# Ledger of designs, part 1: VH-VL binders against Counting factor-associated protein A (cfaA)

No score or structure here was measured in a lab: all are predicted.

Target 1, 212 residues: Counting factor-associated protein A (cfaA), of Dictyostelium discoideum (Social amoeba) (q54z64)
Amino acid sequence: QFISIQKYDFSGNCKNSSDSASSFEASSESAAICMQNDLLSGIVTNEGVCLIFNEVPTTFIISTKGDYIVRSIYDINDNNCQGGIIENKAIEIDECFVECADDYHGSTYLFSTETSLNYPSNTFMEISYNGECDGQWKTSFNYLQYYIVNKCNVAHEIETHTFSVGCNSTSSWVSEYAGEVCTVEPTVTTSYPIVDNCGDLDNSNFIDYCNI
Below, numbering starts at 1 at the first letter of every chain, in headers, positions and changes, except where a header shows other numbers; antibody chains aren't numbered by Kabat.
F stands for the ipSAE by ESMFold2-Fast; E and O both for that by ESMFold2, at different seeds; each is averaged over both directions (binder to target, target to binder). V2 = 0.75 x the mean of E and O + 0.25 x the DockQ between their complexes.
[cut] marks letters that were taken out.
The coordinates of atoms that the task and the answers printed are left out; those that the model quotes come from them. Centres of patches stay.

## First folded at step 2 (VH-VL; from B02 with light chain N36T N58Y G96A)

Design B02t
Fold by ESMFold2, look of step 6:
Structure B02t (fold): chain C 212 residues (1-212), chain A 122 residues (1-122), chain B 112 residues (1-112)
Amino acid sequence: as target 1 above (212 residues)
Amino acid sequence: QVQLVESGGGVVRPGRSLRLSCAASGFTFSNYAINWVRQAPGKGLEWVAIIWYDGSNKYYRDSVKGRFTISRDDSKNTLYLQMNSLRTEDTAVYYCAKGGYSYGYKYYFDYWGLGTTVTVSS
Amino acid sequence: DIVMTQSPLSLSVTPGEPASISCRSSQSLLHRNGYTYLDWYLQKPGHSPQLLIYLGSYRASGVPDRFSGSGSGTEYTLKISRVEAEDVGVYYCMQALQTPLTFGQGTKLEIK
């Protein structure tokens, strides 16, 4: 089984929240609430893989009965999840939760499990995989991160700063905008070549993929 | 308590070699990328090199590439910097600094050593 | 290489008053994950550097609330709401988006 983490456009009010840690688990609702908003990005991962979630090293495993996901949080600098677990959190499967930054800003997530590898079209993808660095990632992938192309996101700063992700067969880019929406001309666009970054024997490979 | 202790600095003539060591304790050394950062007398900070936790990926600033080699011995919890063909502009305090993800684009140095001084003079 | 430019290079502040330090990058530090890869370090006199702010606005462990980071695109600011005598030293911004990692020139903060 795979763990799917979907990030949706923020909707709602965070005024009843305390510090970020306590507000993280305060709002758990049905999946329908998340899916009323636009999907922005997501992660598909195998169990026990070390990845960065909300800027902290994290592993996810599915509970023995398959009814919740255990998120294990590691030290901010434990880039391989080899140190001690700082905190375990139970995550409701198929329920929508909100992580607040301030009264009106945050991130909205939906966690689910899937028996086959599934990810949306019209995405720029970053994929971690093992084995030979030959682009054949599907049989040995660790996790993938996807970003819906041409979808407006709010940066992890004040709400007056938005961005979108784009890609084609040779490059990806991030376009930044002033204000709440991405419908005016971007203030800056930063482009990157699409690459396959090979690791060593004990390390994973990373490949970019424009899935359009 | 996290500790990083540099050693191996000294005074050498241009063209010679020197090897710096950084002994780590208080954390699982093999889990982390480690960096060298230097500071010339009266000047600002300058990143020198990084080695990944698995030892396979190494990156250098251009001015030292081909002359300096970063390495690690996880069995001794020790980071090394082999500095060959030293130049007067390599004169600096050299710090080891813990941190960094390469493909996660997250490089910050949460723990620094006290530094070791390298002086390259005629 | 991403060039980081700080201003002012020197700042003299009366205790209890606010201070502001600017940092400009030669290209955007915003990653597609929505985070801005800019760090701030403080080097107190006679000491090695210490992390102050990471990802543009997150305070490192033990850093007082009077320190705050902000900015977007290519322009970033470190603010000290109420300068104290212990805040003296040299402040550096650093971009953490790509190698080679690069620092600004430093801003020396002194008490008037």
Scores: ipSAE 0.519, ipTM 0.775, lowest interface PAE 2.1, mean pLDDT 83
Fold by ESMFold2, look of step 9:
Structure B02t (fold): chain C 212 residues (1-212), chain A 122 residues (1-122), chain B 112 residues (1-112)
Amino acid sequence: as target 1 above (212 residues)
Amino acid sequence: QVQLVESGGGVVRPGRSLRLSCAASGFTFSNYAINWVRQAPGKGLEWVAIIWYDGSNKYYRDSVKGRFTISRDDSKNTLYLQMNSLRTEDTAVYYCAKGGYSYGYKYYFDYWGLGTTVTVSS
Amino acid sequence: DIVMTQSPLSLSVTPGEPASISCRSSQSLLHRNGYTYLDWYLQKPGHSPQLLIYLGSYRASGVPDRFSGSGSGTEYTLKISRVEAEDVGVYYCMQALQTPLTFGQGTKLEIK
């Protein structure tokens, strides 16, 4: 089984939470909405893999009966998730919720489980991959992060700053826009080559993939 | 509690080698990326190299690539910098810094050592 | 390589008055994950650097509220709302978006 974490355009209400950190409580009554057209990005991961979620080291495991997902949070600098767990949070499966940073900043998520590997088309993907570099990452990946191409995102801590992600077979890019909506003409576009560090003794098993 | 202690600096002629060490304590060393950052006398900070937590990824600034080698020994909680073919421009205080950048692990340097001085003079 | 350019390189401030330090990057530091990978460090006289601000605007543990970071595109600003004697030192911005990691030249802050 795989854990799917989908991030949607922010919805709901963070007022009166007084949160400066993530909270999963009472999100269902704030009318969080996870509509297909609002999907921005996501993660597909195996259980127990150490990854960075909301800039903190995190593992996810599925409960014994499959009823919920346990998010374990580690010290901010524990990049291997081998230290002590600071906090465990139970996450409802298939329930849209909001995680608030403050009264006006948050993210909308949907966690699910899948028996097979699924990810959307029209994405730029970053893949952590184990095993031989033979193009068969789908059977040996640790986790993958995907970004819906040509979708308008709001940057963190800058409510009126927006961006979109694009890619083709040789490059990816981030386009930035003035204001709260991605217009037809970006103010800045930054391009990156497609990265494949497979087989490099100094860097191993990281693959960019433009899934168009 | 977190401590990083550099050693192995000294005065050396151009073309020679030095090996710097950074002894770590107060945290689980094998969980973290570690860096070398240097500062020439009276100048600003200059990143030198990073090694990822499991040693799988290493990155260097261009001016030291091929001459310097970063490594780690997790059994001794120690980071190393082997510096070969030293040049006068390598003269600096060398800091060990915890944290850093790797694909999917973009972090800040939350703890720094006190530094060890390397002087390369003819 | 991403070039980081600070201004001013030196700043003299009357105690209790605000200070502002700018940092420009040769390309945007916004990552596709929505975070901006810019850090600010302070090196006090005779000390190693210490982290002040990460991801553009987050204060490190123990950093007073009078420090704030902001910016967009390729322009970033560190502000000190009321300068105190303990704020003396050299301030560096650093991009953490890609290797090689690169610092600005530093801004020396002194009390008038």
Scores: ipSAE 0.574, ipTM 0.794, lowest interface PAE 1.6, mean pLDDT 83
Fold by ESMFold2, look of step 12:
Structure B02t (fold): chain C 212 residues (1-212), chain A 122 residues (1-122), chain B 112 residues (1-112)
Amino acid sequence: as target 1 above (212 residues)
Amino acid sequence: QVQLVESGGGVVRPGRSLRLSCAASGFTFSNYAINWVRQAPGKGLEWVAIIWYDGSNKYYRDSVKGRFTISRDDSKNTLYLQMNSLRTEDTAVYYCAKGGYSYGYKYYFDYWGLGTTVTVSS
Amino acid sequence: DIVMTQSPLSLSVTPGEPASISCRSSQSLLHRNGYTYLDWYLQKPGHSPQLLIYLGSYRASGVPDRFSGSGSGTEYTLKISRVEAEDVGVYYCMQALQTPLTFGQGTKLEIK
């Protein structure tokens, strides 16, 4: 089974989470809505794979009964998840939830499990995989990260800025916009070559893929 | 306490070789990407090379590629920089620094060694 | 290569006064994951560099609250709200978006 982590445009309410004492009281229900039209990006991963989630080393496993996902958080300096687990968080499967940065900014997530590999069309993808250095990743991938192309995203900064992702067969790009919505004209666009970085001797494989 | 101790610096003529070592302690060395960063006398910092936690990838600044080789021995908690065909512009204090991520985009260096001095002069 | 340009290259500050150091990149440091990959380091006289700020605005462990980072796109700022004698040294910005990792030229902070 695979774990699917989908990030959606923020649609919840962070005022009660960030302005009240935000103490030890248990949350009972998500205020978020996860609509397909609001999907921005996602991760598909195998269980127990070490990856960076929300800027910290993280593994995800499906609970023994299959009713929730355990997110295990490692020390910021543990880039292979070999050290001790700092914190475990239980995440309800198929339940939309909000992770707030402040009163007006947050991220909306949906965690699910899948029996086969699925990912949306019109995405730029980054794939980590094992095995032969030939770009054949679907049977051997560790995880993949995808970004919906031409979708407006909110940047993580002190001020709200937006961006969108695009790609073609040779390049990907990030277009930035001033303000809280992506306008018709970006302020800057930065292009990157499509990466197929396979280490011959070191055997480290990853590939960029424009799934248009 | 995290410690990084460089050694192997010295004075050499152009075209010669040196091997720098960085002995690590106070953290699980095999979990981390490690870097070499240098600083020429009176100048700023220059990144030189990185090796990923499992040795899977190595990257170099263009001016040293083909001349310098970064490596690690996790059984000895030691990072190495083999410096061949040295040039006068390689004269610098060389630091080892930990903290780079693979795929994490966190190439910040949270701990640095004290540095070892390399002088290349005719 | 991403070129990092710092301003000013030297700064003399009366203790207790604020200081501001800017850094400009030759291309955006915003990654498609929504984070900006810009770090700040301080090298005190006779010491190795130490991390102050990462991802543009996050303070490293043990760094006083009087240090703050901001900026987006290609322009970034490190501010010290009240300079103390222990803040003397050379400040460097570094882009952490792609190899080769590159530093600004440094800004030397001195006490008047």
Scores: ipSAE 0.502, ipTM 0.769, lowest interface PAE 2.1, mean pLDDT 82
Fold by ESMFold2, look of step 8:
Structure B02t (fold): chain C 212 residues (1-212), chain A 122 residues (1-122), chain B 112 residues (1-112)
Amino acid sequence: as target 1 above (212 residues)
Amino acid sequence: QVQLVESGGGVVRPGRSLRLSCAASGFTFSNYAINWVRQAPGKGLEWVAIIWYDGSNKYYRDSVKGRFTISRDDSKNTLYLQMNSLRTEDTAVYYCAKGGYSYGYKYYFDYWGLGTTVTVSS
Amino acid sequence: DIVMTQSPLSLSVTPGEPASISCRSSQSLLHRNGYTYLDWYLQKPGHSPQLLIYLGSYRASGVPDRFSGSGSGTEYTLKISRVEAEDVGVYYCMQALQTPLTFGQGTKLEIK
């Protein structure tokens, strides 16, 4: 079984926080709320794999009954999730929750489980896998992160700023925009070559893939 | 309770070698990338090298590449910097700094040692 | 290499007044995951550096809320809403997007 995490564009209102001005409003709603908006990016991972989620080291496991996911959050810079757990969170499967960036902006997430590997087309993908460094990642992957190409995203925790991801067979890029939409000419575009890195100690391999 | 203690600094002539050590305690050393950062007298901070938690991935600033070697011994909770062919511009306080993620992203230093002084002069 | 440029290089501030330090990068520090890889450090006199802000705007543990970070694209700002005597020292920005990691030149903050 695999854990699928889908990030959607925000719908709703974050103004209702009764906490400090910097607090996020979170809610748990049916999947339909997430799916009213564009899919922006996602993660497909095996259970117990150490990965970075929302900039903190994290593992996910599926409950024994299969009805929820446990997210374990580790100390920042705990590179292999072997240190102290800061927080455990239970996440309902097929339920949408909202993460707010400010009073009117945020992201929504849908957690689900899958019996086979699934990911959308028209994505730039970053894949972690084990074994021989041969590019045959589907049978031995740890996790993958995908980004829908040519979709407008809101940057985290900095002034209102948007960006889009693009790729082709040789490179990927991030284009930034000054406002809440990506229709104005980008203010900057940063290009990266396609990565194919091979670990020699643990056979930890990383590969970029432009799935278009 | 996190502690990083550097040692092995000293005064040497150009062309000589030194080996710096950083003894770590209060955290699980093998889980973390560790860095060397230096500061020349009266100057700003300058990143020198990083070694990842896996011990095999090492990166250096260009000016020390080929002369300096970073390594770690996880059984002793100790980071090392072998500095060969020292130059006067290598004169600095050398700090050990804890932090970093795998796969070339996210390097911030949440804890620093007190530093050890290296002076290279003729 | 990503070049980091700070301004001003020194500040003299009356206690209780605000301070603002800017940092510019030679290329964007925004990653495709939506986070900006810009950190701020304070080196107090006679001490090693300490982390203040990471990812552009997140305060490190134990850092007072009078410190804030902001910015976008290639321009970033550290603000201190009311300077206190304990805030004296040299402030550095650092890009954490890629190796070689690079610092700004530092901004020395003094009490007037």
Scores: ipSAE 0.538, ipTM 0.781, lowest interface PAE 1.9, mean pLDDT 83

Design B02t
Fold by ESMFold2 at other seeds, look of step 8:
Structure B02t (fold): chain C 212 residues (1-212), chain A 122 residues (1-122), chain B 112 residues (1-112)
Amino acid sequence: as target 1 above (212 residues)
Amino acid sequence: QVQLVESGGGVVRPGRSLRLSCAASGFTFSNYAINWVRQAPGKGLEWVAIIWYDGSNKYYRDSVKGRFTISRDDSKNTLYLQMNSLRTEDTAVYYCAKGGYSYGYKYYFDYWGLGTTVTVSS
Amino acid sequence: DIVMTQSPLSLSVTPGEPASISCRSSQSLLHRNGYTYLDWYLQKPGHSPQLLIYLGSYRASGVPDRFSGSGSGTEYTLKISRVEAEDVGVYYCMQALQTPLTFGQGTKLEIK
């Protein structure tokens, strides 16, 4: 089984929430509410894999009965999730959650489980996998992070700054815009070559993939 | 209590070698990336090298690549910097700094040692 | 390599008054994950550096709220709303987006 984490365009109001900006219990609604907004990015991971979520080392596991997901948070520089859990959070499966940063800003997420590997088309993907250095990552991947191309995102902690992601077979890029809406003219576009870090001694193969 | 203690600095002539050590305590050393950062007398900070928690990835600034080797011994909680073919431009205080490199976690050094001084002169 | 350029290189401030330090990068520090990989450090006289701000605007533990970070694109600012005697030292910005990690030249802050 795989854990799917989908991030949607923010919709809602964080006023009067008693939850911290990192709480997944601020708002619990049906999946249909998240899915009325644009999908922006996501993660597909196996259980217990150490990955970076919201810039902290994190593991996700499916509860014993399969009715919720446990997010375990580790110390900020604990790169292999071995330094002890500092916090556990229970996450309802197939429910739309808002993580609030302040009264008017946050992120919306949908957590689900899947029996097959699924990811959208029109994405730039970053994939962690184990095994042979032959490009056959689907049978041995640890997790993947995907970004929907040409969708407007709000940058963290920069409320009037937006960006979009693009890619082709040789490069990816991030285009930045002034203000709260991605305008026609970006203020900055930064390009990166498509990379393959195959050959890590510790089975830490990382590859970029433009799925368009 | 997190502690980082550098040693192995000294005065050496150009072309010679030194090996710096950084003894770590108060945290699980094997979980963390560790860096070397240097500061020439009266100058600013300059990143030198990083080694990931498992030793699989090592990165260096261009001016030391091929001359310096970063390594770690997790059984001794110790970071090393082997500095070969030293130049006068390598004269600096060398700090070890605890900070993670993971996919998506390239951003800060939360603990620094007190530094060890390397002087390269004729 | 990402070049980091600080200004001013030296700043003299009357206690209780605000201070502002600028940092420019040769390319954007915004990652596609939406975070900006810019840190600020203070090196007090006779001490090793200490972290003030990470990810552009997040204060490190124990850092007073009179310190704030902001910025977008390739321009970043550290502000001190009311300078105190203990704030003297050299301030560095650092980009943490890619190796080689690079620092600005430093800004020396002193009390008038």
Scores: ipSAE 0.604, ipTM 0.810, lowest interface PAE 1.6, mean pLDDT 83
Fold by ESMFold2 at other seeds, look of step 7:
Structure B02t (fold): chain C 212 residues (1-212), chain A 122 residues (1-122), chain B 112 residues (1-112)
Amino acid sequence: as target 1 above (212 residues)
Amino acid sequence: QVQLVESGGGVVRPGRSLRLSCAASGFTFSNYAINWVRQAPGKGLEWVAIIWYDGSNKYYRDSVKGRFTISRDDSKNTLYLQMNSLRTEDTAVYYCAKGGYSYGYKYYFDYWGLGTTVTVSS
Amino acid sequence: DIVMTQSPLSLSVTPGEPASISCRSSQSLLHRNGYTYLDWYLQKPGHSPQLLIYLGSYRASGVPDRFSGSGSGTEYTLKISRVEAEDVGVYYCMQALQTPLTFGQGTKLEIK
């Protein structure tokens, strides 16, 4: 089984709480709504894989009965999730919730489990996979991170501004915009080549993929 | 208590070699990426190289590629920098620094060593 | 390579007064995950550097709340609301987005 983590445009109300890369506390908002048109990005991962979630090393495990997900949080800079768990949190499956950065900024998430690999079209994807470094990631992937292209996102914790992600077969880019919404013209656009990096001794490979 | 102690610095002539060491304690060394950062006399900080927690991935600034080799021995909790074909512009205090995510997405150095001085002159 | 440019390169501040240090990058430090990869370090006289601010605005452990970071796009600012004698040293910004990691030139802060 796979764990699907979907990030949506922020909805709800944040309390007087703040997230920190070294420690964070989620604030719940029962009015939070995860509408498909508001989907911005997501992660699909296998259980127990060490990945970075909200800038901290994290693993996710589906509970024995399959009714919730255990999020285990590790010390910052613990690249391999080997430094011991500092916090476990139970996450309700299929329940929309908010995670606040401060009183006015946060992210809205939906966690689910799936028996097959699913991800949206029109995405830029960053994929970790094992085995031969040949680009054949679907049956051997560890996790993937996807970003819906041409969607307006709010940036974290550095003045309100917005950005969008784009890609084609050779490049990806991030376009930034002044203010609360993505305007007609970005203030800056930064381009990157498509990454295809082989891991240690033909293990733990990383590849970018523009899924248009 | 996290501690990083550099050693192996000295005065050498151009074209010669030195090997720097960084002895680590107070944390599980094998879980973390470690960096070398240098500071020329009266100048600012300059990143030199990083090695991943498992020793498999290494990255270098362009001016030292092919001349410097970063390595680690987790059984001794020690980071190394082999510096070959030294040039006068390599003259600096060399620090080891703990931290960083290896994909290049987040680097901050939460602990630094005391530094060791390398002087390259004729 | 991402070039980091600091201003001013030195400043002299009366104790108790505010100070600001600016840093400009040659590229945006915003990643597609929505975080900005900009750190600040302080090197006190005779000491090795210490982390002050990371991800643009997060204070490292033990850093007083009189220190704050802000900025967007390619311009970033470190502010000290009330300068104390212990704040003397050289301040560096660093981009943490991609290798090679690069620092600004440093800003020397002195107390009048």
Scores: ipSAE 0.591, ipTM 0.798, lowest interface PAE 1.6, mean pLDDT 84
Fold by ESMFold2 at other seeds, look of step 12:
Structure B02t (fold): chain C 212 residues (1-212), chain A 122 residues (1-122), chain B 112 residues (1-112)
Amino acid sequence: as target 1 above (212 residues)
Amino acid sequence: QVQLVESGGGVVRPGRSLRLSCAASGFTFSNYAINWVRQAPGKGLEWVAIIWYDGSNKYYRDSVKGRFTISRDDSKNTLYLQMNSLRTEDTAVYYCAKGGYSYGYKYYFDYWGLGTTVTVSS
Amino acid sequence: DIVMTQSPLSLSVTPGEPASISCRSSQSLLHRNGYTYLDWYLQKPGHSPQLLIYLGSYRASGVPDRFSGSGSGTEYTLKISRVEAEDVGVYYCMQALQTPLTFGQGTKLEIK
């Protein structure tokens, strides 16, 4: 089974919510509430894989009975998630929840499990995989992170700042906008070549993929 | 309590070698990437090299690549910098700094050592 | 390489007055994950550097709330709302988006 984490456009407010990086005690509503908003990005991962979630090293596992996901949080610089677990958090499957940064900024998430690999079209993807350094990631992937192309995102902790992601067969880019809406003309656009980067000691590889 | 203590600095002539050490304590050394950062007299900070937790992923600034080698001995909780073919422009205080860079993931330097001085002069 | 440029390179401030330090990058430090990979460090006289701000605006543990970070695009600012005598030293911005990691030239803050 795979764990799917979908990030949706923030709806509602964070007043009287926890100011911590995560909160599971805010009103948990059905998946339909999340899906009324735009999907912005997501992660598909195998269990126990070390990845960065909300800028902290994290692993996810499905509970023994399959009824929730356990997020294990590690020290900020624990690059391999092999230090002690700082905190475990239970995450309800198929429930929409909000993680607040402050009274007005948060992220809306839906966690689910899937028996096959699924990801949306029109995405820029960053994939971690094992095995041969040959770009054949679907048979050996650890996790993938995707960003919906041409969707407006709010930057974290930077006031009145939005951005969108784009890509084609040779490059990806991030377009940054002044203000709270990705209107007409970006103030800055930064382009990156599509990259295929291989780590050979543990045979772990990273690849960019524009899925248009 | 995290501690990083550099040693092995000194005065050497150009073209010679020197090996720096950084002794770490107060955290599980084998779980973290460690960096060397230097500061020439009266100048700003300059990142030199990083070694990942697994010991085999190493990155260097271009001006030291091929001359400097970063390494770690997790059994001794010690980071090393082997500096060969030293030049006068390598003269600096050398700090070790805890905090990592992993391909695709970036971190900040939360703890720094006291530094050790390297002087390269004829 | 991402070039980081600080302004001013020095400033002298009366205690209790505000201070502002600018940092410019040769490219945006905003990652597609929505975070800005810019850090600020303070090096007090005779000491090693210490982390003040990470990810553009987050204060490190134990840093007073009179320090704040902001910015967008290629322009970033560290503000001190009321300068105290203990704030003397050299301030550096650093980009953490890609290797080689690069610092600004430093800004020396002194008390008038």
Scores: ipSAE 0.552, ipTM 0.792, lowest interface PAE 1.9, mean pLDDT 83
Fold by ESMFold2 at other seeds, look of step 2:
Structure B02t (fold): chain C 212 residues (1-212), chain A 122 residues (1-122), chain B 112 residues (1-112)
Amino acid sequence: as target 1 above (212 residues)
Amino acid sequence: QVQLVESGGGVVRPGRSLRLSCAASGFTFSNYAINWVRQAPGKGLEWVAIIWYDGSNKYYRDSVKGRFTISRDDSKNTLYLQMNSLRTEDTAVYYCAKGGYSYGYKYYFDYWGLGTTVTVSS
Amino acid sequence: DIVMTQSPLSLSVTPGEPASISCRSSQSLLHRNGYTYLDWYLQKPGHSPQLLIYLGSYRASGVPDRFSGSGSGTEYTLKISRVEAEDVGVYYCMQALQTPLTFGQGTKLEIK
C-alpha cells in the first residue's frame, strides 16, 4: 500500500473564538473541503520512508488496523530519521484537515491509502528511487512529490505572495506574482533544468519528470 | 549541549598544507551535515564546504575546489578540512557549523564553533 | 551562484528607534514547496554568528520579538522594531536554497 498526501488550496477557518481559561473547553472547529479542482500538490510514499514534510524529517506508517496514519516527527536536522522520534501524530484517513500558519492562513490536506501508484496529470514531479540509476523509478521509488502545473499557490509567509509551477521536457520553473492572486504577468520567474542524478552507494537516485 | 571545537589552525607559507579538525559532541554526529565557513580578518562570512551525513556527498566553493577536501570520521565524531596549496586569500578564521540536508536543501546553521585561525603569509 | 547584496553596509541607530536592513538576491529564493530559503545571522563583537531568522520570516528560538523578517521575490528585509544596546554587531543574510551557500557582505549596526 502507498500513502497519498494531497495539499489543497486553503479552506476552513484557523480562528479560535473560545476563551477557555475557566473550563478548557474549545468551541473552535475548522471546516475543511478537499475538492479536486483545489488540488495544488501532493506526495505519494511507501511506509516508513524518511522524507521532509513541513520542513521536518518525517516518516508515515499505516496503523495496524489500517484506520489511521502515524506521522513520526524527527529532529529538524535528522536527515535519515535515525536519531529518535520527537513526536507521533495520528492522522485520520480520508478526512480533510487544516494546518494553520496563523488565524487566517494555512494549508489543507487529505491523507489516504492506495493499493496502486496513482498521481495526477499536468504535474511536475520530483522522484526518489533506489537501485540502478536507469530512470526506471516506478518499481523502486521511495516517494514522489508532485506539483500541479499552472495552479496558483500561496507561499508559506504572513505577507500575501503567490506563485505557480510550470515545466516542459527540459526545464521547470517557479513564477511569482504580486498580491493574493496569480495575475497574467509574474514579477519574477526562476527556471531550473530537469534533474536526473545518481546517488552514491546506499543513497537514493533523484529524477524530475514533467507529466504533461 | 551541542559543542563544536575546531583545531589545527596556524601560520604557514603559501603553497603549504594544513588539516583542520572539528570535534563534535552533544548530538548524534552521524545524522547531520556539517559545514566549514570562514571569515577573513575584518571581512564577511564565506561558506567553504559541506559534507552530508552519509559522508560521500561533498560540495565546495569554487575558489577551494581541487585544493581543499572535507571529510568526516563518524566513529570519532570529527569533521576534517584538508587544505592543500594554501594561498594568502585563504587567511581566515574557520568555523564548523551544524546544519543542512540533501535534495531540496534546507540550511540554517543552528550551532557554530568558536573557530580556528589560519594565516597564510610569506 | 546566487549573489546576495546587503544595504546599507553600516548604520547608526539611536537606542529605542527602529532599524531596517535590506538584502537582495540575484534570483528568487522561493522554492516550489512554498518556502523562501533566506536566513539572517547576527555576529556580535568577538563572537561566532548566531541565527536570528530562517525561512524568510521565522524567528529562531530565544530571539526577541522585536526582530522580524519579511520579503519576497529577490528582496528581503530584517527589521528591529526597537534597537537595544545588545543588538550591536554585524548582520548577514544568507541564501539557503542551493550550494554554494552565499552570504551578503554584512551590515554593521552601531548605537549612536
Scores: ipSAE 0.551, ipTM 0.784, lowest interface PAE 1.9, mean pLDDT 83

